# Ledger of designs, part 8: VH-VL binders against COMM domain-containing protein 3 (commd3)

Target 1, 195 residues: COMM domain-containing protein 3 (commd3), of Dictyostelium discoideum (Social amoeba) (q54qk4)
Amino acid sequence: MNLSEDVLKGIETLSDEKLINDSVFKHIIDTCFLVILKKKTESDLFDNKAVSSVDTIALKQTFSAFIVFILESMKINYDQSSISDLLEEHKLSSSRIDFISNYFKEYRVAIRKHLSVTNFHFPHIIDVNWRLDLFMKSNAVEKLNTPVYLINLTTEQEENVKGKVQFAATLDQLQDLVFKLRDAQKQIERSSIKS
Below, E stands for the ipSAE of ESMFold2; O stands for the ipSAE of OpenDDE; V2 stands for 0.75 times the mean of E and O plus 0.25 times the DockQ between their complexes.

## First folded at step 4 (VH-VL)

Design R02 (framework fv_olinvacimab)
Fold by ESMFold2-Fast, scan of step 4:
Structure R02 (fold): chain C 195 residues (1-195), chain A 119 residues (1-119), chain B 107 residues (1-107)
Amino acid sequence: as target 1 above (195 residues)
Amino acid sequence: QMQLVQSGAEVKKPGASVKLSCKASGGTFSSYAMHWVRQAPGQRLEWMGEIIPIFGTANYNEKFKSRVTITVDKSASTAYMELSSLRSEDTAVYYCARGFDWTLYFDYWGQGTLVTVSS
Amino acid sequence: NFMLTQPPSVSVSPGKTARITCRGDNIGSKSVHWYQQRPGQAPVLVMYYDSDRPSGIPERFSGSNSGNTATLTISGVEAGDEADYYCQVWDSSSDYVFGTGTKVTVL
């Protein structure tokens, strides 16, 4: 599994129980899976009272990093023991690893179906809107840190209904995501596997 | 809706170089890969290479790799393709075309630029 | 290098069905895209990922891909469908590969 440094930092931020408490952790994980399934938007996380005390930059970086982690895990068909091993390597507690593992068990089939239904290629993305956005520090004077891109992905889903996935990413995270998606498409073409 | 506008026709002698431009408007230039595809008179379409402007990365067809360079000016939303050491066999219409970063097809095409190489 | 072969021409009467084939070794394991090129014009995407249609392309265009043959099918053919048609795939050794092209004539 090849993850960029920024993605790995975001995953390690999930291990910091003083920065990301259990309530915030659960909301991040839940929102990531449900956003991929088109049942929530990133605003369902960012507008939640439970995350109001968390730095917006750290929250966005963690959210985007975990989205990439889910997609990459699905792409390479990472099994449960491999997922647990990677999360343990990046210092997540047993309880947090169990929480994430239960979400993979619950949603793996639905996500796979969403990405690989009849007449759908992984990743079948219709539209990508890019916008450079500057994130601000809250609870103090506003200051520009590192620019991020706001990304909206529009995909076809079963029953010919459009779905959307929204997230924020740094340039490095975006490059990692784009190359992984491109590699996934090319890998499908190289193998005898096709939707 | 995105529109790709290419530079005008060129007439070159064998051994010269040609540099073509492709300006994108109506849409986000940097969120797509820009490709160059040529078509000799009466012949099939032939892929030459691509650039992903947001990352500055270019990939080339091995057939052209030693002679082709694709670049981008993000501020001008313009992609360029330079082909060197021109031969009569390089006489063709050259198209720029857009693809989404992770898709393997071309959804919008420029109008084409005729390059004629003759002595 | 990977090769995609198309018949050089297909003739069809208005209102009938045209079938344009694209042959390649184990092409059914690849995703096929199709382009329409009218005389003096740039290509236009008419089918992608075997059977998906871009916005603006009428439902009478359909596609299939299995085994060694992909097919673009145009039902209820109209005079405006007269054009050259090219199939295209991505191949790990040859990158983006276009077919030899088929001229569709509506008589």
Scores: ipSAE 0.008, ipTM 0.461, lowest interface PAE 9.6, mean pLDDT 76

Design R03 (framework fv_solitomab_arm2)
Fold by ESMFold2-Fast, scan of step 4:
Structure R03 (fold): chain C 195 residues (1-195), chain A 118 residues (1-118), chain B 106 residues (1-106)
Amino acid sequence: as target 1 above (195 residues)
Amino acid sequence: DVQLVQSGAEVKKPGASVKVSCKASGGTFSSYAMHWVRQAPGQGLEWIGYIIPIFGTANYADSVKGRFTITTDKSTSTAYMELSSLRSEDTATYYCARDWSTYYFDYWGQGTTVTVSS
Amino acid sequence: DIVLTQSPATLSLSPGERATLSCRASQSVSYMNWYQQKPGKAPKRWIYDASNRATGVPARFSGSGSGTDYSLTINSLEAEDAATYYCQQYSSYPLTFGGGTKVEIK
């Protein structure tokens, strides 16, 4: 399976039991499957107070990553052992892998039917790579009294040319950008699913 | 079809402990959450806790915390609640209920009446 | 804790009449459910996620609402609808129920 580094990072975040406890994990996985089946929206997760203790960026990253994982697994018809092996490679506990496996068993047929009925075409995911370099203290930086990061952004999507952009941003601006990019990725994924 | 079958009625003295079982048939027992809800005679429903068997993760309402434990035996697809240091206000019908993916209790046990009397 | 307030406490109506049961939350709720309970029986799944009927629930039942205000409507009451209906939020722990609305058929 050819998952982007951003998607793999999101899956690895799902393995971090300090960030995502078992109750939150259950909500994320459940919502992902039901969103694909058009029985829930992402708001059912993000507006749920049961997950309010989780960092919003982490929550959005894990949600979008796992949606991609489900869709790619369905697209290439991954069997249970292949799914389990990939999740184990990315540090998920045996209990969390079994939980996900049970959801695939429950919903695999329904997802396949849904995808076939809607004439769905699997999206090519926007791959985003961030590299943060600290700017060394200069006269301008000293006066601004704000750390500035150099960001390299590489994006690639179906039918779109690969793009690379460099810019400088403060930490607050970087966090805002991550939110906007995750939202944009979700918009694109939702549009692809609805078509 | 999924069915939850609970153990029979219990009569206990104040200060005793009670253990109620809830046996599930059908479905993948370990992956759904099993909740406990009680109802005092003539009163409404009160959620008191849950367990997710596959994780062993349990959470309890403040009203019973410190006296209440939920456990499971995955080999028999059975969830247990145990409530210690019983008081007269613990007199209620205790229901097990499960959730599976829909964020609501899709199946309920028939209930177990626990009476705490001197 | 999220407090759910149901009104009215009791609703006495004749067959064929429309019943509207209200459930108000003390703060915004993203997942509201309804359960039907008849005397001496366990609660039964009825409406989930505000508006979805559970399997076997008659079409005369409908749920609606968002945020803090939710309702359960029975468009044309039947004798078998006599029961207490509880709303329940699944948005925040501890999970909480409303006090119930008892529907009586005259």
Scores: ipSAE 0.038, ipTM 0.574, lowest interface PAE 7.6, mean pLDDT 78

Design R04 (framework fv_solitomab_arm2)
Fold by ESMFold2-Fast, scan of step 4:
Structure R04 (fold): chain C 195 residues (1-195), chain A 119 residues (1-119), chain B 106 residues (1-106)
Amino acid sequence: as target 1 above (195 residues)
Amino acid sequence: DVQLVQSGAEVKKPGASVKVSCKASGGTFSSYAMHWVRQAPGQGLEWIGYIIPIFGTANYADSVKGRFTITTDKSTSTAYMELSSLRSEDTATYYCARGFDWTLYFDYWGQGTTVTVSS
Amino acid sequence: DIVLTQSPATLSLSPGERATLSCRASQSVSYMNWYQQKPGKAPKRWIYDTSKLASGVPARFSGSGSGTDYSLTINSLEAEDAATYYCQQWDSYPLTFGGGTKVEIK
């Protein structure tokens, strides 16, 4: 896992029972997961009377660090054992590690569904087949002074109905499109094999 | 199977021009980009440019831009590189290599053409 | 330009030993390719798309990595593996190669 120094320091603050007691710890973890799911806000933690005696810098540092940790763990599909090992490396007690692990087990599916909905993504490839047909465009009278290519993308919809998308692209735009389509094909291959 | 065959070694004086050929056999010539990569004696590989025959589009590395031209003859399935205003630093083995943005790697390489620039 | 840094420059090992060749990119790339080159010969496609072996490449070879850190591993070195290995990126133009790692047999 690629975590910044500030994030690691915030996680290590969660191990300091003099700064963060068990009650505050549980509120921080619970709020982090529910904030990601849009069921709570930061104010649900910071305005809670249970944390009023805790240093506000430590709270902010810890809260922000743990949000990043959850998101990165989900992004790279970190398994339960890997999560526990990393937290142990950063000085968390076994009871605090268990508490966090139970939250990952309970909310992992919900967070993945939420993140998939909020991500901007290109057309749903799961529902279409792509075929790229290339042909060159030139002026009948003049040589090409700005290279432009007519591109036909053929898509097959759910009912085997062929759709066409036609556009003009420069070479750079065509190369970008080819790269994106190729990457998408590889992602589909990985998903099909995995499950 | 695809094979790329390059022209023979060249010895040139500084300031001269050199033209190297790369003839493709097997597969389809037009559906792939033809790239050129050079290697100075005892040194690593340096990409210097490409041409996509079906489009007639070429692109060159800044290190050779202005002195370098890549062309094709589709009737003979041959790509050519021409490098002008030769310097001693251009002494290298020049390779043609087939690739395209569909593949994102070089799948076949020519055997290389040694170009020596000396007085 | 994306700069690829390979290490070590030279790796001298005995047959049967494990060799690991490193390639670091100056910025994140999606895939890394590797080419094998023997003295006086053209490079050959060896590993492509980070981890896929080219046809004819022995199973003792593997590739791995993501982001900026990539590696080529030979799990049990054979005499025929003596060559220079170059990593190469196709994320952006100009296309670039690493400086190469020379694998020598003792």
Scores: ipSAE 0.000, ipTM 0.425, lowest interface PAE 12.9, mean pLDDT 76

Design U02 (from O10 with heavy chain S57R L101F Y105F; framework fv_olinvacimab; at its last look DockQ between E and O 0.06; V2 from the best seeds 0.00; counts 0 for: pae E 13.3 > 2, placed apart)
Fold by OpenDDE, look of step 5:
Parts: sequence; C-alpha cells; structure tokens
Structure U02 (fold): chain C 195 residues (1-195), chain A 118 residues (1-118), chain B 107 residues (1-107)
Amino acid sequence: as target 1 above (195 residues)
Amino acid sequence: QMQLVQSGAEVKKPGASVKLSCKASGYTFTTYYMHWVRQAPGQRLEWMGEINPSGGRTNYNEKFKSRVTITVDKSASTAYMELSSLRSEDTAVYYCARWSFDYAFDIWGQGTLVTVSS
Amino acid sequence: NFMLTQPPSVSVSPGKTARITCRGDNIGDKSVHWYQQRPGQAPVLVMYYDSDRPSGIPERFSGSNSGNTATLTISGVEAGDEADYYCQVWDYSSDYVFGTGTKVTVL
C-alpha cells in the first residue's frame, strides 16, 4: 500500500507508548473508526480527558494519518495479514496491532458499505467571495441593524465539479472565524516545522 | 478451488502431545489468518487460536494458551496446531478455518478427530 | 465473558419456516455469522454479517440482527436443511464466540 510519509509517521506515532498511552491509543482508534462511520466527529477526539497529556498538533496529525490509513486500507481491500504486517513494520506492539485488527474485523464491512454510498472526501475551497448586506434580516443574526457579510465559498470536489457554500456572518462572527482559521494556519505551520 | 486439507485422525494417551496439519490451496496462504476451532462430541464449536501466516503472529484462547502452539510453513502453505498435555477432555474434532474480513470463517478443513484415551 | 445462547432444538415440517435465534447482550451491535453443520461434516458458512448470504446458499436462508437477538430464518425447509446451526460473533473480551448450537429437525 502506498501511503505518504506523513501518514506513515502518524502510524509510527501510535507506536510510541510514552507519547500515546494505552488509553489515548484506544480512544484514537475508536474515534477514527466511528468518525469514518459518521457516528462521531473530530471534536469527540478531545472529549477524553486522557488526551490532555498529548500535544494537540501531534494528536490531530496522528488522528488524520490513521483516518487516511483506514480509508486507504478499505479502498484497496487490504487484507488482515497485510495490515498487521504494515503495523508491525512501523513498530506497533502486538497488543496494539491486535486492537486495530479487531476494529477492522468489526467495522470493515460497515465502512465499506458506508463509503460506497457516501463521499467521505471534503471538497476544497478554491474561491471566496463576499459582500456586505446592511439590510438583511436573518434569523441567524442576533443583533438587529448590524451589518451582515454574505460569504460565498466556491468548492471543488472533483475536476470540474464545483459547488458553493453560502453563509451570513456578522463582523464579530467573521472575526471569530478568521481567528480560528488563523489558528489552524499556525498549526499547519507548526506541523511543517516538525516534519 | 479454495480448500483446506487436514491431517488424519490421531489417537493419543493422556499427557502426550499431538500436532495437526492444515494445508491450504487455491488462495494466497499468507493473506488470511488461519484459525483452529475444535468441537468435542455433542458440544459447541470452540475457538482455540489464530495465526498470521505472513509474520507468524499468534493469538490464543486463554483456555488453551499454555498448551497450544500454532505455527505455519509458508513454503508448504501449511498451518500446524500442537496441543500438549492432552487430557480425555481434549477428545474432539479439530478444524482449521480461514478468516476473511469479508466472509468470516468462509473456508473450513474437513476436521481431524483426536482421541485421548488411556 | 460474552455468551451466545441458542435454543437446543427447533422442529419444523417440510415447507414450513424455521427460525433459529441467537441471544447475546447487545448482539445487535455486533456482526453475527451463521454456520450450518450436517452430521459428520465440517461447518459451512450460511450467513455472514447478519444478513449477507454466501454464494451457493439458497435464498431461503435469511438473517437479521437487532437488540439482543440475531435470527437465522430458513423458509421452505427441506430435508437437507436438517443440521446443527451455530451463530458466531467476535467480542473484545472473549474473542471468537460460538453459540450453543441449535439442532434443526425436519419432521
């Protein structure tokens, strides 16, 4: 299986028992599978108190990497032996390999069925347009007479398949969004430095 | 055609050991875990253990962990199960079975009767 | 330990429907597989992942799983359906678990 270096590094991180203790490990694995099955969200990854001891960036990277690993494994219908061998190659303990393998046993068919009917891949934002609407009375706006920005995101899922996401935001809401995006950017930058 | 062919019936004394074989054909032997399951007369199926033929990793039922050893010969596409310190209660038909992620235990050997008697 | 319980026996007349139950705590959350074992023969997979039928298994066989009970249903029962049937699951605490088995007798 052709996995990126980043994904492989993420898998290797799962082998670090000092960084990722058993509780955190199990939580990551469980959350990954359930996120793929749309039973949980990424935010649920942080609901476990045990993960507080792990660097947030490292945790997210590991989580993302393992998601990719699961999806790629499912895409190529990777067999149990090969999965185990790959994990062993990346120095996961027998116990952890068994744990992961068991999750595949339990959820493999469900994931396959789910992936066959749903698109797990998120579209990419390729363009952003906005305008100011001073007169928009939206139930989404808590403050009357506050300028509202109408934001249009152009997305692309596949080549030449474009979509649009539209939403309204007050200045404060937009500022909050920008702040969160900047934070994400910083995290990406940090991850790039560590790689 | 995919199939598992097991070794012949065994008669053993209490305290002895028995080693059974299971030869796979019709599929890539190293791709799927091989399992051993036994069935005492009139009893339910009982899982004993599994092996990854590729790397030789094994997992055992705790009940048998101290007495059972599962191995493989990749060159011969053959799995083995050795059970030591045999008891009369070990009298059973022993099956090898392939586990598939998609199809559970989809291929079974024909079974091997092991009789333990004084 | 996770346990699977089946009725010891089910009797059915030819052409009628046999229902074999497999009970376990929250078994509906698990994938249940079913095996047919005729006298003196090895088990044969007849249902996997609750309701999927292997190639070669007639449509008379169907499966369901919800709550605490999985069910293998055999419609239009034939003499050849007389066998022992075992449900099976995987459980974290118990690994591979087989049911107690049900002997189906065709009257």
Scores: ipSAE 0.286, ipTM 0.705, lowest interface PAE 2.0, mean pLDDT 89
Fold by ESMFold2-Fast, scan of step 4:
Structure U02 (fold): chain C 195 residues (1-195), chain A 118 residues (1-118), chain B 107 residues (1-107)
Amino acid sequence: as target 1 above (195 residues)
Amino acid sequence: QMQLVQSGAEVKKPGASVKLSCKASGYTFTTYYMHWVRQAPGQRLEWMGEINPSGGRTNYNEKFKSRVTITVDKSASTAYMELSSLRSEDTAVYYCARWSFDYAFDIWGQGTLVTVSS
Amino acid sequence: NFMLTQPPSVSVSPGKTARITCRGDNIGDKSVHWYQQRPGQAPVLVMYYDSDRPSGIPERFSGSNSGNTATLTISGVEAGDEADYYCQVWDYSSDYVFGTGTKVTVL
């Protein structure tokens, strides 16, 4: 996995049972999966009584870190053993690893379908999207530091030099992009339907 | 080329133990969880347990937890399932199968018939 | 404990359509996988995550899942489709659950 130091620190925070108790842990994990599926927003992270005593900055960092972890694991096609091993390496307990694994069993395919432009009818749109992703990743290696997969995260990170990213805006922008591409595809399909 | 090859048929007496093997090839053994599923004659498939081949962590069906042990030999890319205190109702075909988050149980062993009779 | 119920048998003539149901409480909220088992052979995955088809499985096989019922549909049935079919889900309380199985007989 090509995870940043800040993302790994966020994952390690999830192992600290004194800072993040089981109730807060479960709420963070649940919210991350459902936000990606557009069934919740970042604001739902703060709507639970259990998180009221947790440091807001730590909560946001952990949330954003785990979103990146989910997306990167799927991008690389990490399966259950690789995911479990990585979480264990970063000191998560067996029960917390199992909880996360169970969420992947339930939601991983739904997330992949939701994020996938492969569901769009025109293959050239999908091809352009994937080629742009590869180009931007190559340019990042060549010191351009503009990864297409995480463009919103990179932009937000530059605004916040301390690595404290506003993930709601980032996820909303990512979801908006996916929905706009889907809606554009639907409009084209409607126009091509003959009577 | 991706395949799971299981050990041969076993005949056991009640109270004995049986240990079955499942050798993986054509994929990275430590990437996917390995599962054991059994099927008694004319009955449904029944999940027994799973193992992470990398770390060796196991999870078992409560029905079998006191009698089943799943292990791996990473160097041989082989998973094992040992079932103790055998009863006549343990007569079944036992399968190993790979689980993928993306493809479910996509690769299955050929099955091993275990017959328990006095 | 989560349970998946299938009809014990389905009879179908060659070239016709077979529909195999899998019933479970709110099964539409779960991902359903389907396995084909011919006599004396190991199960073979024929449908995964409700409606996705593995490479090598013909387009005659399709799937759906909503409410309390998931369905595997086999169009233009061939003699080689005669087999037992099992649905399967994962559940938080029950782990991996297989259906009761349906024997499809091609006349």
Scores: ipSAE 0.721, ipTM 0.870, lowest interface PAE 1.1, mean pLDDT 81
Fold by ESMFold2, look of step 5:
Structure U02 (fold): chain C 195 residues (1-195), chain A 118 residues (1-118), chain B 107 residues (1-107)
Amino acid sequence: as target 1 above (195 residues)
Amino acid sequence: QMQLVQSGAEVKKPGASVKLSCKASGYTFTTYYMHWVRQAPGQRLEWMGEINPSGGRTNYNEKFKSRVTITVDKSASTAYMELSSLRSEDTAVYYCARWSFDYAFDIWGQGTLVTVSS
Amino acid sequence: NFMLTQPPSVSVSPGKTARITCRGDNIGDKSVHWYQQRPGQAPVLVMYYDSDRPSGIPERFSGSNSGNTATLTISGVEAGDEADYYCQVWDYSSDYVFGTGTKVTVL
């Protein structure tokens, strides 16, 4: 499993019994799983008197880190012993590991089911076609050949539901688009490593 | 075949202890939690506790926590449940059941009747 | 502690539909499992994670869970469906909780 340093730090914060007592710990774990299932929202994390003694920034960071941990564990289908080993490596007590493990036992199938349905929300690009065209000014005073790329992205929202995105771009616009997409790809790759 | 085979019926006096066994076969014993569930005559199923066979960690229903001990023998693929300080209210059928991560309590033993009579 | 309440009995004629309810506070937030128990027999899993059916359980068994109520539905009820039925959840404060049980009687 490849988790970012921020996520691992947030996981290790759950071992800090001074900052996160058992009541707060249980609330954080319960809320993380139920937020993923859309049964609660992030505001439910803060609507508990037990957490009033915890720094709000630290609470949010730990909460977000543990959500990422759950989602990454589900993505790679991490088994119970692997989850336990990772949590032990990051200094969680056996009682806290058992508590977390019980949540995975209870909710793993429900979360997997929920994530499977959600996977069809965003169209996936499955094909790219393009052609180069020349734009010629019809103005009598000026004749200019301007390269224009006609881009067609074929998308798939869900199995056998295809979409199409078409646009025209000059070379300069394509170069800017490519640079922005490469930067976004790098940020997604860094986020998945951190996740 | 995946199977849980329990020890035979027991008759006990109040104040005694009973130790039941549950032998697993046909699956990897150490990868699934083992549970004990009881059912008094005409009453609902009642969860008593669980054990993770790989590390021996247990968790008990608070109602029974002071009187129940669940153990395993990994080499025999066998779980045990000991209930102490027996009362007449402990007369019940005691089941072992495997918790499958994917399928809940998917395998149950045949049950062991424990009778506590004065 | 977290409680699951079921009606004590449901009577149904052959070929009709039996609906067995399981009530608990915000039970829709939990995964609900269902077990069938014939007299003198061990429980048998008939539904898990609200609505998933184990191999060998007929499609006339179905399940739902929302709000405060989970429901096991048996359509086309047959004499062999006469049994006790239990719902079950996990709750962090009460661990593994079984419902009070419902005896289904086929008339």
Scores: ipSAE 0.006, ipTM 0.533, lowest interface PAE 11.5, mean pLDDT 82
ESMFold2 (binder alone), look of step 5: mean pLDDT 94; pTM 0.955
ESMFold2, look of step 7: ipSAE 0.000; ipTM 0.515
ESMFold2 (binder alone), look of step 7: mean pLDDT 93; pTM 0.949
OpenDDE, look of step 7: ipSAE 0.012; ipTM 0.553

Design U03 (from O10 with heavy chain N59K L101M Y105F; framework fv_olinvacimab)
Fold by ESMFold2-Fast, scan of step 4:
Structure U03 (fold): chain C 195 residues (1-195), chain A 118 residues (1-118), chain B 107 residues (1-107)
Amino acid sequence: as target 1 above (195 residues)
Amino acid sequence: QMQLVQSGAEVKKPGASVKLSCKASGYTFTTYYMHWVRQAPGQRLEWMGEINPSGGSTKYNEKFKSRVTITVDKSASTAYMELSSLRSEDTAVYYCARWSMDYAFDIWGQGTLVTVSS
Amino acid sequence: NFMLTQPPSVSVSPGKTARITCRGDNIGDKSVHWYQQRPGQAPVLVMYYDSDRPSGIPERFSGSNSGNTATLTISGVEAGDEADYYCQVWDYSSDYVFGTGTKVTVL
């Protein structure tokens, strides 16, 4: 029930056949479901030649919006009729609604099982820590010392369980991550997948 | 409680049409897609098409699209499949089956044998 | 058209394990469902979404799906398991695709 304006706009972008043709539409939907199932990555969509002509911002907004839509639909256990009705309200054609409905029919149980087993939630990001490390390649592929941030992300579940994710990131990657986390926090506050 | 009950066996001549029925009970008819699947003697199961009973939208296997029509009567909770221009190769058992988003094809009709012979 | 290939037959002794394979290109990216069909009867769902069992199906039935091969495994085979078994997937271009079927004989 609590979809943000940005999510609804992203879904309505899927109805615009001039911005997103049928080939691109099918790749977006397929990738969203398979990314949730951990069978594909975002790169499988963004590096695909079929989407190269689409505006990158519109593609990212549509992809993110539809991921949220899938997760919200799973959270409130929308039946097939409810999914179709909502998509029709947001102006998708009957053929696009049928395509999405078939993906829900095919993957609903797999997604529910995956989310249950992996304990997938939108985590509350408590703290973001980083440390600057110097990383240098040898064997002549990369000659310059490149500053790399070692990043620790701390998350907390409602059961006082603290999780930690550690990775290395370049400055560009860190900046992108900060923007994405900021957007995710806004969406969590509006959509709240944790009851 | 939940079941699909199909019409009885049919014997047809080549070139005729056949219309089969599938009556649902024990669940809300409009909530789930209804499909038709056939099986020729000793052969594999073969999907023919689907209908959304709520809106009446259909999709057909390209192999049958020119000859098959699936319809519903919501008030009777009954789905129909009509196959035209029958050939001897259409001799098969025809099943209706419910697609559940939670359980795949979880409920099947008992099947209707259609025999096409001269 | 997307195609699923199964071995035509599998013979197994009572109490042993039967393995029924279903091969398709990148089938691991799809959800596989399995149906049991006894002579003169409608198919019965025995496994859904790769590895989940419907209510009433014994725990000796299990499933897996990875790469190009999905497998239905029946451990401790009983005479009553003798039947034809069909795998099934959904493909966006081919819609609902059934496998070629495997006759399981318990000898």
Scores: ipSAE 0.006, ipTM 0.533, lowest interface PAE 9.8, mean pLDDT 79

Design U04 (from O10 with heavy chain L101I Y105F, light chain S31Y; framework fv_olinvacimab)
Fold by ESMFold2-Fast, scan of step 4:
Structure U04 (fold): chain C 195 residues (1-195), chain A 118 residues (1-118), chain B 107 residues (1-107)
Amino acid sequence: as target 1 above (195 residues)
Amino acid sequence: QMQLVQSGAEVKKPGASVKLSCKASGYTFTTYYMHWVRQAPGQRLEWMGEINPSGGSTNYNEKFKSRVTITVDKSASTAYMELSSLRSEDTAVYYCARWSIDYAFDIWGQGTLVTVSS
Amino acid sequence: NFMLTQPPSVSVSPGKTARITCRGDNIGDKYVHWYQQRPGQAPVLVMYYDSDRPSGIPERFSGSNSGNTATLTISGVEAGDEADYYCQVWDYSSDYVFGTGTKVTVL
């Protein structure tokens, strides 16, 4: 599993019981899984009174890091033992590891089904400052046994930059693209400030 | 075919203990969690606990934690549930059930009736 | 601890539609599974992850889950559908929780 330094730092923040108490920890983990399954939104965590005492930046970093961890674990099909070993390496307590393990056990199949659907949207990841429409068509190749999806991206950001991008991607490549687009958008925002 | 076969009916006196067995066949025993669920006459299904047959780790319903012990014999593909300090209200049908990550509780044993009476 | 409440009984005529509800606080945020149990028999899975149907279960069975109520719907009810039905969820605090059960009578 190739996790970025920021993701690893976010996971290690989940081990700090002074910054993230058990009540906050449980809300973070629960919300991360249910956001992936489209049953909750980020607001269900950030507007929750249980997390009001936690620094907003730390909460956002932890939330984003753990979303990435879940998706990467599912992408490479990490078994329960491997997940537990990695979390223990990053200093989570046995009780917190057990809590996370129970969520993977309960929701693994549901997440797999959601990730297999090409029209699965991640609204909280696709930044609204970029008006982006995603159109997807399945194009399964029997011999490869790997579903390949035709993706059409249409942008409405600016009239002179309006365009369409079309390419083929697997589901895991599409998921990776969504994260990269969000990161690129944030970097553009930072660059615009330093004009 | 995939199947769970449980031990036969038991009659016990209050204060005794009972140990039930559940033998799995037709699938890889260590791949799925094994659970125990009971049902008192005319009552709802009530979860008692689970075991991961691969590592032997257990998790119990708080209501039963002080009296229930779940174990496995991997070589025999058999799970066991022992309930101690029996009371009349423990009279129930006890089921073992497999948790499949694809299908929830998809395979159930036939049930074992445990009667606790004086 | 987390609780799931079902109506004790539902009576339905053959060919009509039976709706069995399962109520729990924000149950729509969880995944609901449904089991059918005939007298003297073990439960049988009839619906999983809200609305997925196991192989061998008729198309007449469907499910939904939103807000505080999950529903198992049996259309074109047949005599063989008469049984007790239980909903079930997983909750991080209460683990595996079963509903109070609903007896469906076809007459």
Scores: ipSAE 0.022, ipTM 0.580, lowest interface PAE 7.6, mean pLDDT 79

